# VH-VL binders against q2ft37: the designs that were tried, part 43

Target 1, 241 residues: q2ft37
Amino acid sequence: MGHHLKRVVSPKSWGIPRKTDKFVTKTSPGPHNKNALPIVVWARDQMGIVRNMKEAKHVLREREIIVNGRPVRHPDMGIGIFDIVSIPKSGKHYRILRDKKGRHVTIPIDEDAASSRLVKITNKTIVKGGRIQLNLRDGSNVLTDKQYKSGDSIVLSLKEGQKNEIIDHFPFQPGNMAMIIGGKHSGVVGRIIEHIPVPGSLPNRVILKDESSGESFETIDEYVVMVGRESPAIDRWGIEE
Short names: E, the ipSAE of ESMFold2; O, the ipSAE of OpenDDE; V2, 0.75 times the mean of E and O plus 0.25 times the DockQ between their complexes.

## First folded at step 18 (VH-VL; framework fv_fezakinumab)

Design u4 (at its last look DockQ between E and O 0.75; V2 from the best seeds 0.85)
Fold by OpenDDE, look of step 18:
Structure u4 (fold): chain C 241 residues (1-241), chain A 120 residues (1-120), chain B 111 residues (1-111)
Amino acid sequence: as target 1 above (241 residues)
Amino acid sequence: QVQLVQSGAEVKKPGASVKVSCKASGYTFTGYYMHWVRQAPGQGLEWVGWINPKSGGTFYAQKFQGRVTMTRDTSISTAYMELSRLRSDDTAVYYCAREWDFWRGYMDYWGRGTLVTVSS
Amino acid sequence: QAVLTQPPSVSGAPGQRVTISCTGSSSNIGAGYDVHWYQQLPGTAPKLLIYGNSNRPSGVPDRFSGSKSGTSASLAITGLQAEDEADYYCQSYDSSLSGYVFGGGTQLTVL
């Protein structure tokens, strides 16, 4: 079926047992695309808060799960890194991160932390009227009159009445703190040492230094998300160095 | 039948740590959140935090952050609460309680409680 | 001080109706969070009495009822019996504290 994936070939990033059932839910096209974890897989296999698809569909119909301030409607909706998952009626909030093995992990957070989310700017588009549309890594976009650069991270408010307002900004530049969210060094947090543009179709290179270990890591632009300036926003984003 | 069996009473000195256990039976341990609630002598109930036994995820009340650690051993269906840097006002009966409905946040079964006494 | 306010004590004679109030604020009950009630008999652990504002678990008599309106909730006990003598706690969630909260408790005495 078009909505199913063989469990044995499910992405490693999902971090789920592969030999339990024959099939697993396939993520629908949308947020995070190939990097997305289906909400039902999150709820059932990672969190254990639903037992089966029937229960999952039930809770979704009841709008029990909010992602980034919007109710989830479909079990195959994808969630990904830095998404905020809220269970409003029970006061539970979560941030989705990646561990050092590149697997999705769910971090419980408080109300304040759940009131905003971090997201990377992928590119910009000028829209009618001269405003700038920021196209974000999760597939969403926001309009702004301010100038930002591709590769920068912005913090968006999820508060009622202030939804999608940009409340903070982390520039992609040497000296600022970033997290690697893909490749073999996924989960590493470090200071950007150098940005190395590569001519052609190859991705640009980024060198980061883990200041705790002193190790340097090389990755590509796509896998770098700014998470702070002089210091990482560890207290806010739950990012472990 | 659902049962939550807690460890015995503890007497600790200020500055010490205490670890209380809660063994669950009669249901799927990893299928329900476990809460910890304490009650000082002659006082009301105070929520400490919860743990998801499946994922190991924890969330603590602000008052206890940095001082409480909740863990679980799924192989023996046991939840643990460790409270460090104990002080006299930590003297209380500590309860583990199962959260029946994840979506509504109420506790349907409670352990009998563990008295923790902190005295010099 | 408890975030949810309850009267410290209420009393009634057998067969009477008593009501226990639970007053919250815009950050808890008023924010739409459910109120749950627990009964604690002397020397025992709390027991779930009402969940989701007005629902009774199996085994709880129908003489116990819960309601919620605005920033307050109420537990009503009709046909009061001697065995109802206990402490009663309301419970909800408070967004300002990012945590579950209990009322201060109400001691019910059956005269």
Scores: ipSAE 0.916, ipTM 0.962, lowest interface PAE 0.5, mean pLDDT 94
Fold by ESMFold2, look of step 18:
Structure u4 (fold): chain C 241 residues (1-241), chain A 120 residues (1-120), chain B 111 residues (1-111)
Amino acid sequence: as target 1 above (241 residues)
Amino acid sequence: QVQLVQSGAEVKKPGASVKVSCKASGYTFTGYYMHWVRQAPGQGLEWVGWINPKSGGTFYAQKFQGRVTMTRDTSISTAYMELSRLRSDDTAVYYCAREWDFWRGYMDYWGRGTLVTVSS
Amino acid sequence: QAVLTQPPSVSGAPGQRVTISCTGSSSNIGAGYDVHWYQQLPGTAPKLLIYGNSNRPSGVPDRFSGSKSGTSASLAITGLQAEDEADYYCQSYDSSLSGYVFGGGTQLTVL
């Protein structure tokens, strides 16, 4: 009967959309922007390691899940690409990656790989004295006395006593290895051939060579994350070719 | 009633491969990690690796990386372990074992084992 | 050669107490990882005996107990019975190997 269909439609005042678009989530989880995966969705739905929200809240209360060296306490906290998820008491570690369709993929990693994380520098701010605050793609920041450039990647230690130390650096430049994190070529690993600045508000272009196929392709600099120098770093990050 | 039913004994030549199966019943297959552990004749237990049947994610002991592949078929609740480029010291009983406690990493139920003999 | 060291054998008379040691290092037990114990009767698969250092699963008699201190763990068996004759293995996680590790096993003989 058509009259009961009208009663099913929720009012705008409830703030619940009737339908969502292709890439819009129903809620905006945690600090990793709109593309972040809530930790409860990861644990329950992707990994199957908790059965329901009650169990998820229990394990989070007990600090059983460590993300980027910090315990997660809230089930709506988001995780994103290059995050390190650790289960310290059973020695299980994972890196979060993204496939060509924008889906989060969880890669099991060993202890050495779990002791650091890769992050792209989005911009920087000069703060008190001569110190530099690097603002990172995942929304975090780190202080340094050294000069790094936007577009570079840095490797941050997760080891106790060395947390957030910069232990490696991958400049955004021709000859260095990159992973593409968006657009048509998402998930591709290639070597930078050329960075083509574009005047105005349009994105700068980057030409890369896919190391596995030998084919050249183009993307925008926003989608480029440096994952190595002239030497391949693919094994270091657990990236599948 | 939790049961892990493994495939029968195998005899292989050096250089061949073997694929052992482990069919689970009596519980939700995708809710628990599955480990593989081997035991050479007259010797102790040696961990080979694990698989998450939900995601298909795997992790292998360093000794076996490059030679072992763990897979599963969730439609028949079955885990598989394939070991390639066999050599005589791979002769062992291969066990599948369910990880009850993901957070602490211990196995509560074990299959009866599959003897793999590599000779000649 | 096992990462966790156990005595190859122990023996005891019925009714007596025996202790089986499991000695690790700073990369496993000494790093705070739990120790679990398994019993393997002749011709059978291992069976969980102790988990989380000292906890008994349902169906395991209270004459079995476990403890952990420093870099080592211990399984104690009191009131020995003939059916306790088996191999016993400790298990933990090792961060240097990034993997689960078993002791070499201890053959218990009930005299």
Scores: ipSAE 0.842, ipTM 0.943, lowest interface PAE 0.7, mean pLDDT 87
ESMFold2 (binder alone), look of step 18: mean pLDDT 93; pTM 0.944

Design u5 (at its last look DockQ between E and O 0.76; V2 from the best seeds 0.85)
Fold by OpenDDE, look of step 18:
Structure u5 (fold): chain C 241 residues (1-241), chain A 120 residues (1-120), chain B 111 residues (1-111)
Amino acid sequence: as target 1 above (241 residues)
Amino acid sequence: QVQLVQSGAEVKKPGASVKVSCKASGYTFTYYYMHWVRQAPGQGLEWVGWINPKSGGTFYAQKFQGRVTMTRDTSISTAYMELSRLRSDDTAVYYCAREYDFWRGYMDYWGRGTLVTVSS
Amino acid sequence: QAVLTQPPSVSGAPGQRVTISCTGSSSNIGAGYDVHWYQQLPGTAPKLLIYGNSNRPSGVPDRFSGSKSGTSASLAITGLQAEDEADYYCQSYDSSLSGYVFGGGTQLTVL
C-alpha cells in the first residue's frame, strides 16, 4: 500500500489546504485509524514547524516529538483527538482536539495538563489472570483491576514512574459532561441528558445539552466522549466551548 | 536580512490596555514562532509568551494569563501583543523575538523594543 | 527573584578570561533543558550569543563559549575586549513554571 494520498481527497478533518501539492502523507495503520492525522501533516501543514519531509524525518530521528509519552519515529504515525504532543526540549506541549467543523485543532497546554491524557473506553476484554483489559478509542489498551464501563472516559497519567495509570474516571451517564467528536455536531461540549438504546445494529442515541446556549444535540454513542462530571475539565485540558 | 520592526512608544494609564505590533520581514513569517519578552527599566528580561503565526496558537507565562493576548496578521507578517489592565509594574520595554529553532527554544532575532510607560 | 541565578556583575581586564555562571535547578537546567545566552549592549536589544548550551551563531567570535553541567551553565569569554562590556543573560525553560525563564543578568565591565 502506498504511503501517499492525493491531497485533494485528504480527510476534511485534517483541515489542510488541498490545492497545493499533489500528494500528502497517508496515515499508517495504528492509533485512531481513519481519524488520525499524520504527524508530518501536523508538523508541516498545521503547525509549520517543519518545511518538508526531509526535515520532518530529521526531527523524528532525533526524537524531538513525543506523543503520549512516547517518541514518534515515523512521519506517517497518526495522532488524534486528546493526544498529547510534546516537544520536551523546548517546553512546548499540545493537546489535539476537534473544532466545530470536525477538524483537528492543536491547543497549547502547560506541563501539568501535558502530564495526563483523556481517552474513551471502547470495550473490555478479560485477560489471563482475571484482569480487565480496557480497549481504548485510540487503539491502545490498559490493564486494570477496577470496573469501568464501555463508553466511560479515563484519564491516564503520562508521568514518569506512573505511565498509563488511571488517575481519573468520567462515567458515561446522564448528568455528566461530554464532548461530541464526530458528525455534524463535532466539537460541541454539553451535558448528557438522555441515553437512548436502539434495538438492532443501529447505534444508540445520545442527547446532549449545551448549557451555554441551551441548545440540545442528538448524536450517537460512538461520537460521545466524557470530558467531566458536573463540569468539564476545561481548566485542565484547555477544552474550548 | 531578518528585521522585526516594532511600533512606537506608548504611554498609558493604569487600567488601560496597550497593543504593541511587530512587523517581520526577510523571512517566512509563518515558519517561526514569535516570542514576546519585556524588560523593566534597569531590570532583567522576562518572558511573556509565544505565538505560532501559522496556526495562531498562543502560550503565555502564568503571570500574564488572562491579561495578555497575542495575535498575528499573516497577510502583513505582523504580530501583536495586547496587555490589559495595565499597572505601574508593567512599565517596560517590550520586545518581539523570533524563535529560530522550534525544537530548542532560543530567540535569534529581536526587535528594537517598544517602551510602554504606565503612569497615573 | 529570577529563576536562573547569575552574578550581578563581573569584571576583567582586556585580554583576560571571564566566566559568567548561570545556576538553575532540577526543574530547568537540571531537567536537561538547553541553556542559551544573550548579550545586551547598552541601550540595545538582546542579541543571541550562545544557543544549545555551547553553539555560536554566525558572527559570534570563538572567544565566546558556553557549557552546561548539572544544574548550572557557564559562559566563558576569553581575550576580553572593550566591546564585550554588556549585560549577559542566560535563558532556559522551567517545567515547574511551564515557561521560558531568564537569569537575572550579569553586567560585564571591562576595566
Scores: ipSAE 0.899, ipTM 0.952, lowest interface PAE 0.5, mean pLDDT 94
Fold by ESMFold2, look of step 18:
Structure u5 (fold): chain C 241 residues (1-241), chain A 120 residues (1-120), chain B 111 residues (1-111)
Amino acid sequence: as target 1 above (241 residues)
Amino acid sequence: QVQLVQSGAEVKKPGASVKVSCKASGYTFTYYYMHWVRQAPGQGLEWVGWINPKSGGTFYAQKFQGRVTMTRDTSISTAYMELSRLRSDDTAVYYCAREYDFWRGYMDYWGRGTLVTVSS
Amino acid sequence: QAVLTQPPSVSGAPGQRVTISCTGSSSNIGAGYDVHWYQQLPGTAPKLLIYGNSNRPSGVPDRFSGSKSGTSASLAITGLQAEDEADYYCQSYDSSLSGYVFGGGTQLTVL
């Protein structure tokens, strides 16, 4: 049989101008949305546990993937740093982290580690009845009668019967340990030296000491997530030191 | 037509390390988790851990934590299990086994096994 | 000591029905985790026999069946044949151990 593939000639075509002169950037409403990874990209491209979108949609409709204690139903749902991803029927659990090179990594974890999640408080709202609603970085909310501040981290239980109970607290304050989740220092673990408020709508500044190098550096408070207190307690999150 | 071809038998002294290989063929290596399971002489099956060949992520049974390392080389479709600080009770046949169904956690194809003998 | 308990041996004559039990706990079978079964013929690696409690892979005769209830599972073999003489293992996941667990194995003898 004599059929031929077309010969590739370089260049093939040069007569087309650029159709738009505008910069094409994805709108980023904030670090969470900018760094969110669609569950389908995670499952298909990073983990290789589904082959294509059709298979991804099927497993999601069957509620096979649980993120932070809730089934994921839609393939465009975003996951980010400190999220817990569970596959209950086969007992596989993962935490999403960022390495010291700023890359998203998936850390396999045991059942105990998968039973809670670390989350940053972004602000507080007073709701009907005078209770305090903590607004969390991942867009979720928790009611509490205890005193917490914006910038703190809390640990929430994912166990049945204890869901959303606050089981630990890492205050945003000098001497405590943080991980940087954005900017030049993404993935770095440091101890807070000072929080420096700045005027107006400008981001507040934070000075930290890198625990591995001993060198000081600066970032903005938006990029700081508390991961421990004054003593090293960060091993339980799988964070590189 | 799936095949898992394991490396040959090993004899080791206590305190040494062993590295067993498992070469996969007949399927896309990176699409399926690989488990390691051992069987001491005259005994039952014991799960050692798994590796995701796509990501390189690993998870080990608690009793092997700190002594086992699982790796892979995707360019030759080969998984490895290394066990260090060997003891005589590590004497066993070590199987690699493919996890067909990630969502249910069962193993559909097994290698023939690699006998590791640890003796003075 | 195996996490899942199986009888060490069972026997039956050709044509008979036998059952092999697999007893777990609230952290494995009792927590709702599936049970899978493997057949190991003498001198060979295990082969998948039953998955997801009751499903047969292609090539497994329908005289093999599995079931699960409470903290236990059962493998039933009807119409016993000489080639069924083998070791049989159940497997599940255990949340307390964060790991996959096997039964101790059952040696089936065909009389």
Scores: ipSAE 0.848, ipTM 0.942, lowest interface PAE 0.8, mean pLDDT 86
ESMFold2 (binder alone), look of step 18: mean pLDDT 93; pTM 0.946

Design u6 (at its last look DockQ between E and O 0.60; V2 from the best seeds 0.81)
Fold by ESMFold2, look of step 19:
Structure u6 (fold): chain C 241 residues (1-241), chain A 120 residues (1-120), chain B 111 residues (1-111)
Amino acid sequence: as target 1 above (241 residues)
Amino acid sequence: QVQLVQSGAEVKKPGASVKVSCKASGYTFTGYYMHWVRQAPGQGLEWVGWINPKTGGTFYAQKFQGRVTMTRDTSISTAYMELSRLRSDDTAVYYCAREYDFWRGYMDYWGRGTLVTVSS
Amino acid sequence: QAVLTQPPSVSGAPGQRVTISCTGSSSNIGAGYDVHWYQQLPGTAPKLLIYGNSNRPSGVPDRFSGSKSGTSASLAITGLQAEDEADYYCQSYDSSLSGYVFGGGTQLTVL
């Protein structure tokens, strides 16, 4: 078959390990911080869709991989939880999530699910004209004239012509569903019972109920990402109870 | 030489389940997505879904959601498709087909097919 | 109904040229997704004939050619031979169905 001719076996002269490991893990995360997964690790090691770094660079140069609506061009760019990874020419779409053990998993999703992304508001800034800039956990920003609070999640459109339009909102409040993204309970999905503000520089505390076990637990507010209301919307994100 | 060897014909009653196998040889099984495509007697081709044998991740055509399960056993290079709650209109030849190029989404090698007949 | 529309049959004499159309919509071919073609000889599994709109795998004669324009694709067969008698299917991806789609098939008869 002539298609095997596109696959390049990396010679020793190309400067990649052949005898021990074909790829070296690099810690140069993109929008996500310390839990970022380099796109090359995702493509080669997890998905098996590229064979080596040279093939990964070729694929990225050709803009075959789209993350959150933008082509990825560097193999060290990091992806993280709730990111949308799309392969436009073959119509494959994925959401990056975490399992109950805190490990990154890749969930195939349909076109409709791939047309938006969930993101947490970390803080906000008032800019000229009285408009509000929402600063998001992934390092991006969105302007709005509506009042949202830090700790809330918003859903942003990835559709052409509507990019970054806020199309849904999950308030950080008792009764709503959240996913824990750090600390002891990373990967757990639970319902907010109580938000306990703590004076000063100490982290605020959040009490949640793990719906699957019925047990209550505590974490800090920075580890909490709202993934729904009391409604059944949490299934849209591929989160398993 | 790439080969996809499928299990033999099956006869089932409505409401039952069927599991079709597809054993791959001549290539790295975990390096290529596997599709399932069916063809009712005298009719055209209908895509059922795909599996990534590396991860076990699957994606099914909307029509089959909730009734189809695709799995694989990488130790014997074999993909499986199970269809449950069978109806008479599920009677078809079921093909496995290798996706050669992940990026463009076409199938370069097909199994010879497994006839599944659903009748009472 | 098939998402991609093909004529149910075409015919031609040996040595002639025939063309098989594959008409889609804005959610598939019109959205820029590639078209692939398969030949199915009687009683056999489909075989890849054309991929990526116009590319031939090794072993496919150059008298088979493919093209794509707008919302449609076309398979052309020149120098028609008796062995070309088969069913032909186009295939693409459809964003509204989030899935791979085939044309209804075209039965080619060689007179």
Scores: ipSAE 0.841, ipTM 0.940, lowest interface PAE 0.7, mean pLDDT 87
Fold by OpenDDE, look of step 18:
Structure u6 (fold): chain C 241 residues (1-241), chain A 120 residues (1-120), chain B 111 residues (1-111)
Amino acid sequence: as target 1 above (241 residues)
Amino acid sequence: QVQLVQSGAEVKKPGASVKVSCKASGYTFTGYYMHWVRQAPGQGLEWVGWINPKTGGTFYAQKFQGRVTMTRDTSISTAYMELSRLRSDDTAVYYCAREYDFWRGYMDYWGRGTLVTVSS
Amino acid sequence: QAVLTQPPSVSGAPGQRVTISCTGSSSNIGAGYDVHWYQQLPGTAPKLLIYGNSNRPSGVPDRFSGSKSGTSASLAITGLQAEDEADYYCQSYDSSLSGYVFGGGTQLTVL
């Protein structure tokens, strides 16, 4: 079955029991790609809000789940870090984060927090007309007339009438706060101490310091997401150091 | 049959903390959100917050943010609500209530309530 | 003050029809959130009476009905009986408060 994955080989990041059923839903190509958690796995296995695939499909048909302001249609749609999951009829909103073990965790948030989302800029493309298209880590893109840099984080509005408007910006630079979202140090929040460009095809290195523990961590550009400036936007993003 | 059995009445002084328990039976505890609602004497119902017993995730009303902590023990199908820094206006009957439909947000079974009295 | 407004009291004679209103705003009922109703008999915990605006759970007589329109909801009780004497609460969700909200409650007296 092309839509199934052996449960025993499911990504560790999903944080689900592996010895319960033989198979688990495979994430469809799309948002977050390899880092994506299927929405049905989120609902069934993590949240326990549906009992089976049939029920999951039912709630999806009823547009009961909204991700980043759009109704989810397919059970294999992937969600990932910093996505906003909303259950509009019951007033429940969630932000997807990663814990210190790199597992997807679901954080309940209020309406205000659910009105925006954080996303990393992967690269930029100039489109016809001279506008800049920001290609984002989750696979989405936004158009802007302002200059941003790859590696920066932007905050996008999810409010009606203002969807995908950039309402904040966290530059990728030393001194600003970032979260590691991959590798062995996933979940760590720290201040960028140094950015070390590496010649060649190897990824650039980033050194972060966890100010709470005083520990320093080294990772690569790909795994770094800016989450604040002088201080992390803890109150906004629910990010714990 | 679904039952929610709550702990007994509590008398506390201002500034103290109280922890009320709610033991669930007759259904899968981790399959339904649990709400807490209070009612001051002679007053209406006031929503305090909810907990997902499966994950431990909680969401509190703004009014109680920083003072309330909801937890659960899945091994004994029990939910807890702890309210700290108690004041006289916290005197109320506290109810645990099961949310039957996650998608609609209504409460179908209620405990009998726990009276918490805060007095100097 | 309760976010949802209910009349403090209503009364009716046995066999009559009574209506309890629940008035909200654009941030709750008007925003499309469902309204639920609870019955609270004297000295008891609330009981679910109506869910999803107009649905009755098992055990609730069909003489109880709910409706929703605009920013308001209504609970209607036909064939009023002595046992219906209770407090009634509407409940919804308010986006401005990021929380579930109840009406102030309506005391129904059967004359």
Scores: ipSAE 0.912, ipTM 0.960, lowest interface PAE 0.5, mean pLDDT 94
ESMFold2, look of step 18: ipSAE 0.835; ipTM 0.937
ESMFold2 (binder alone), look of step 18: mean pLDDT 93; pTM 0.950
ESMFold2 (binder alone), look of step 19: mean pLDDT 93; pTM 0.947
OpenDDE, look of step 19: ipSAE 0.908; ipTM 0.958

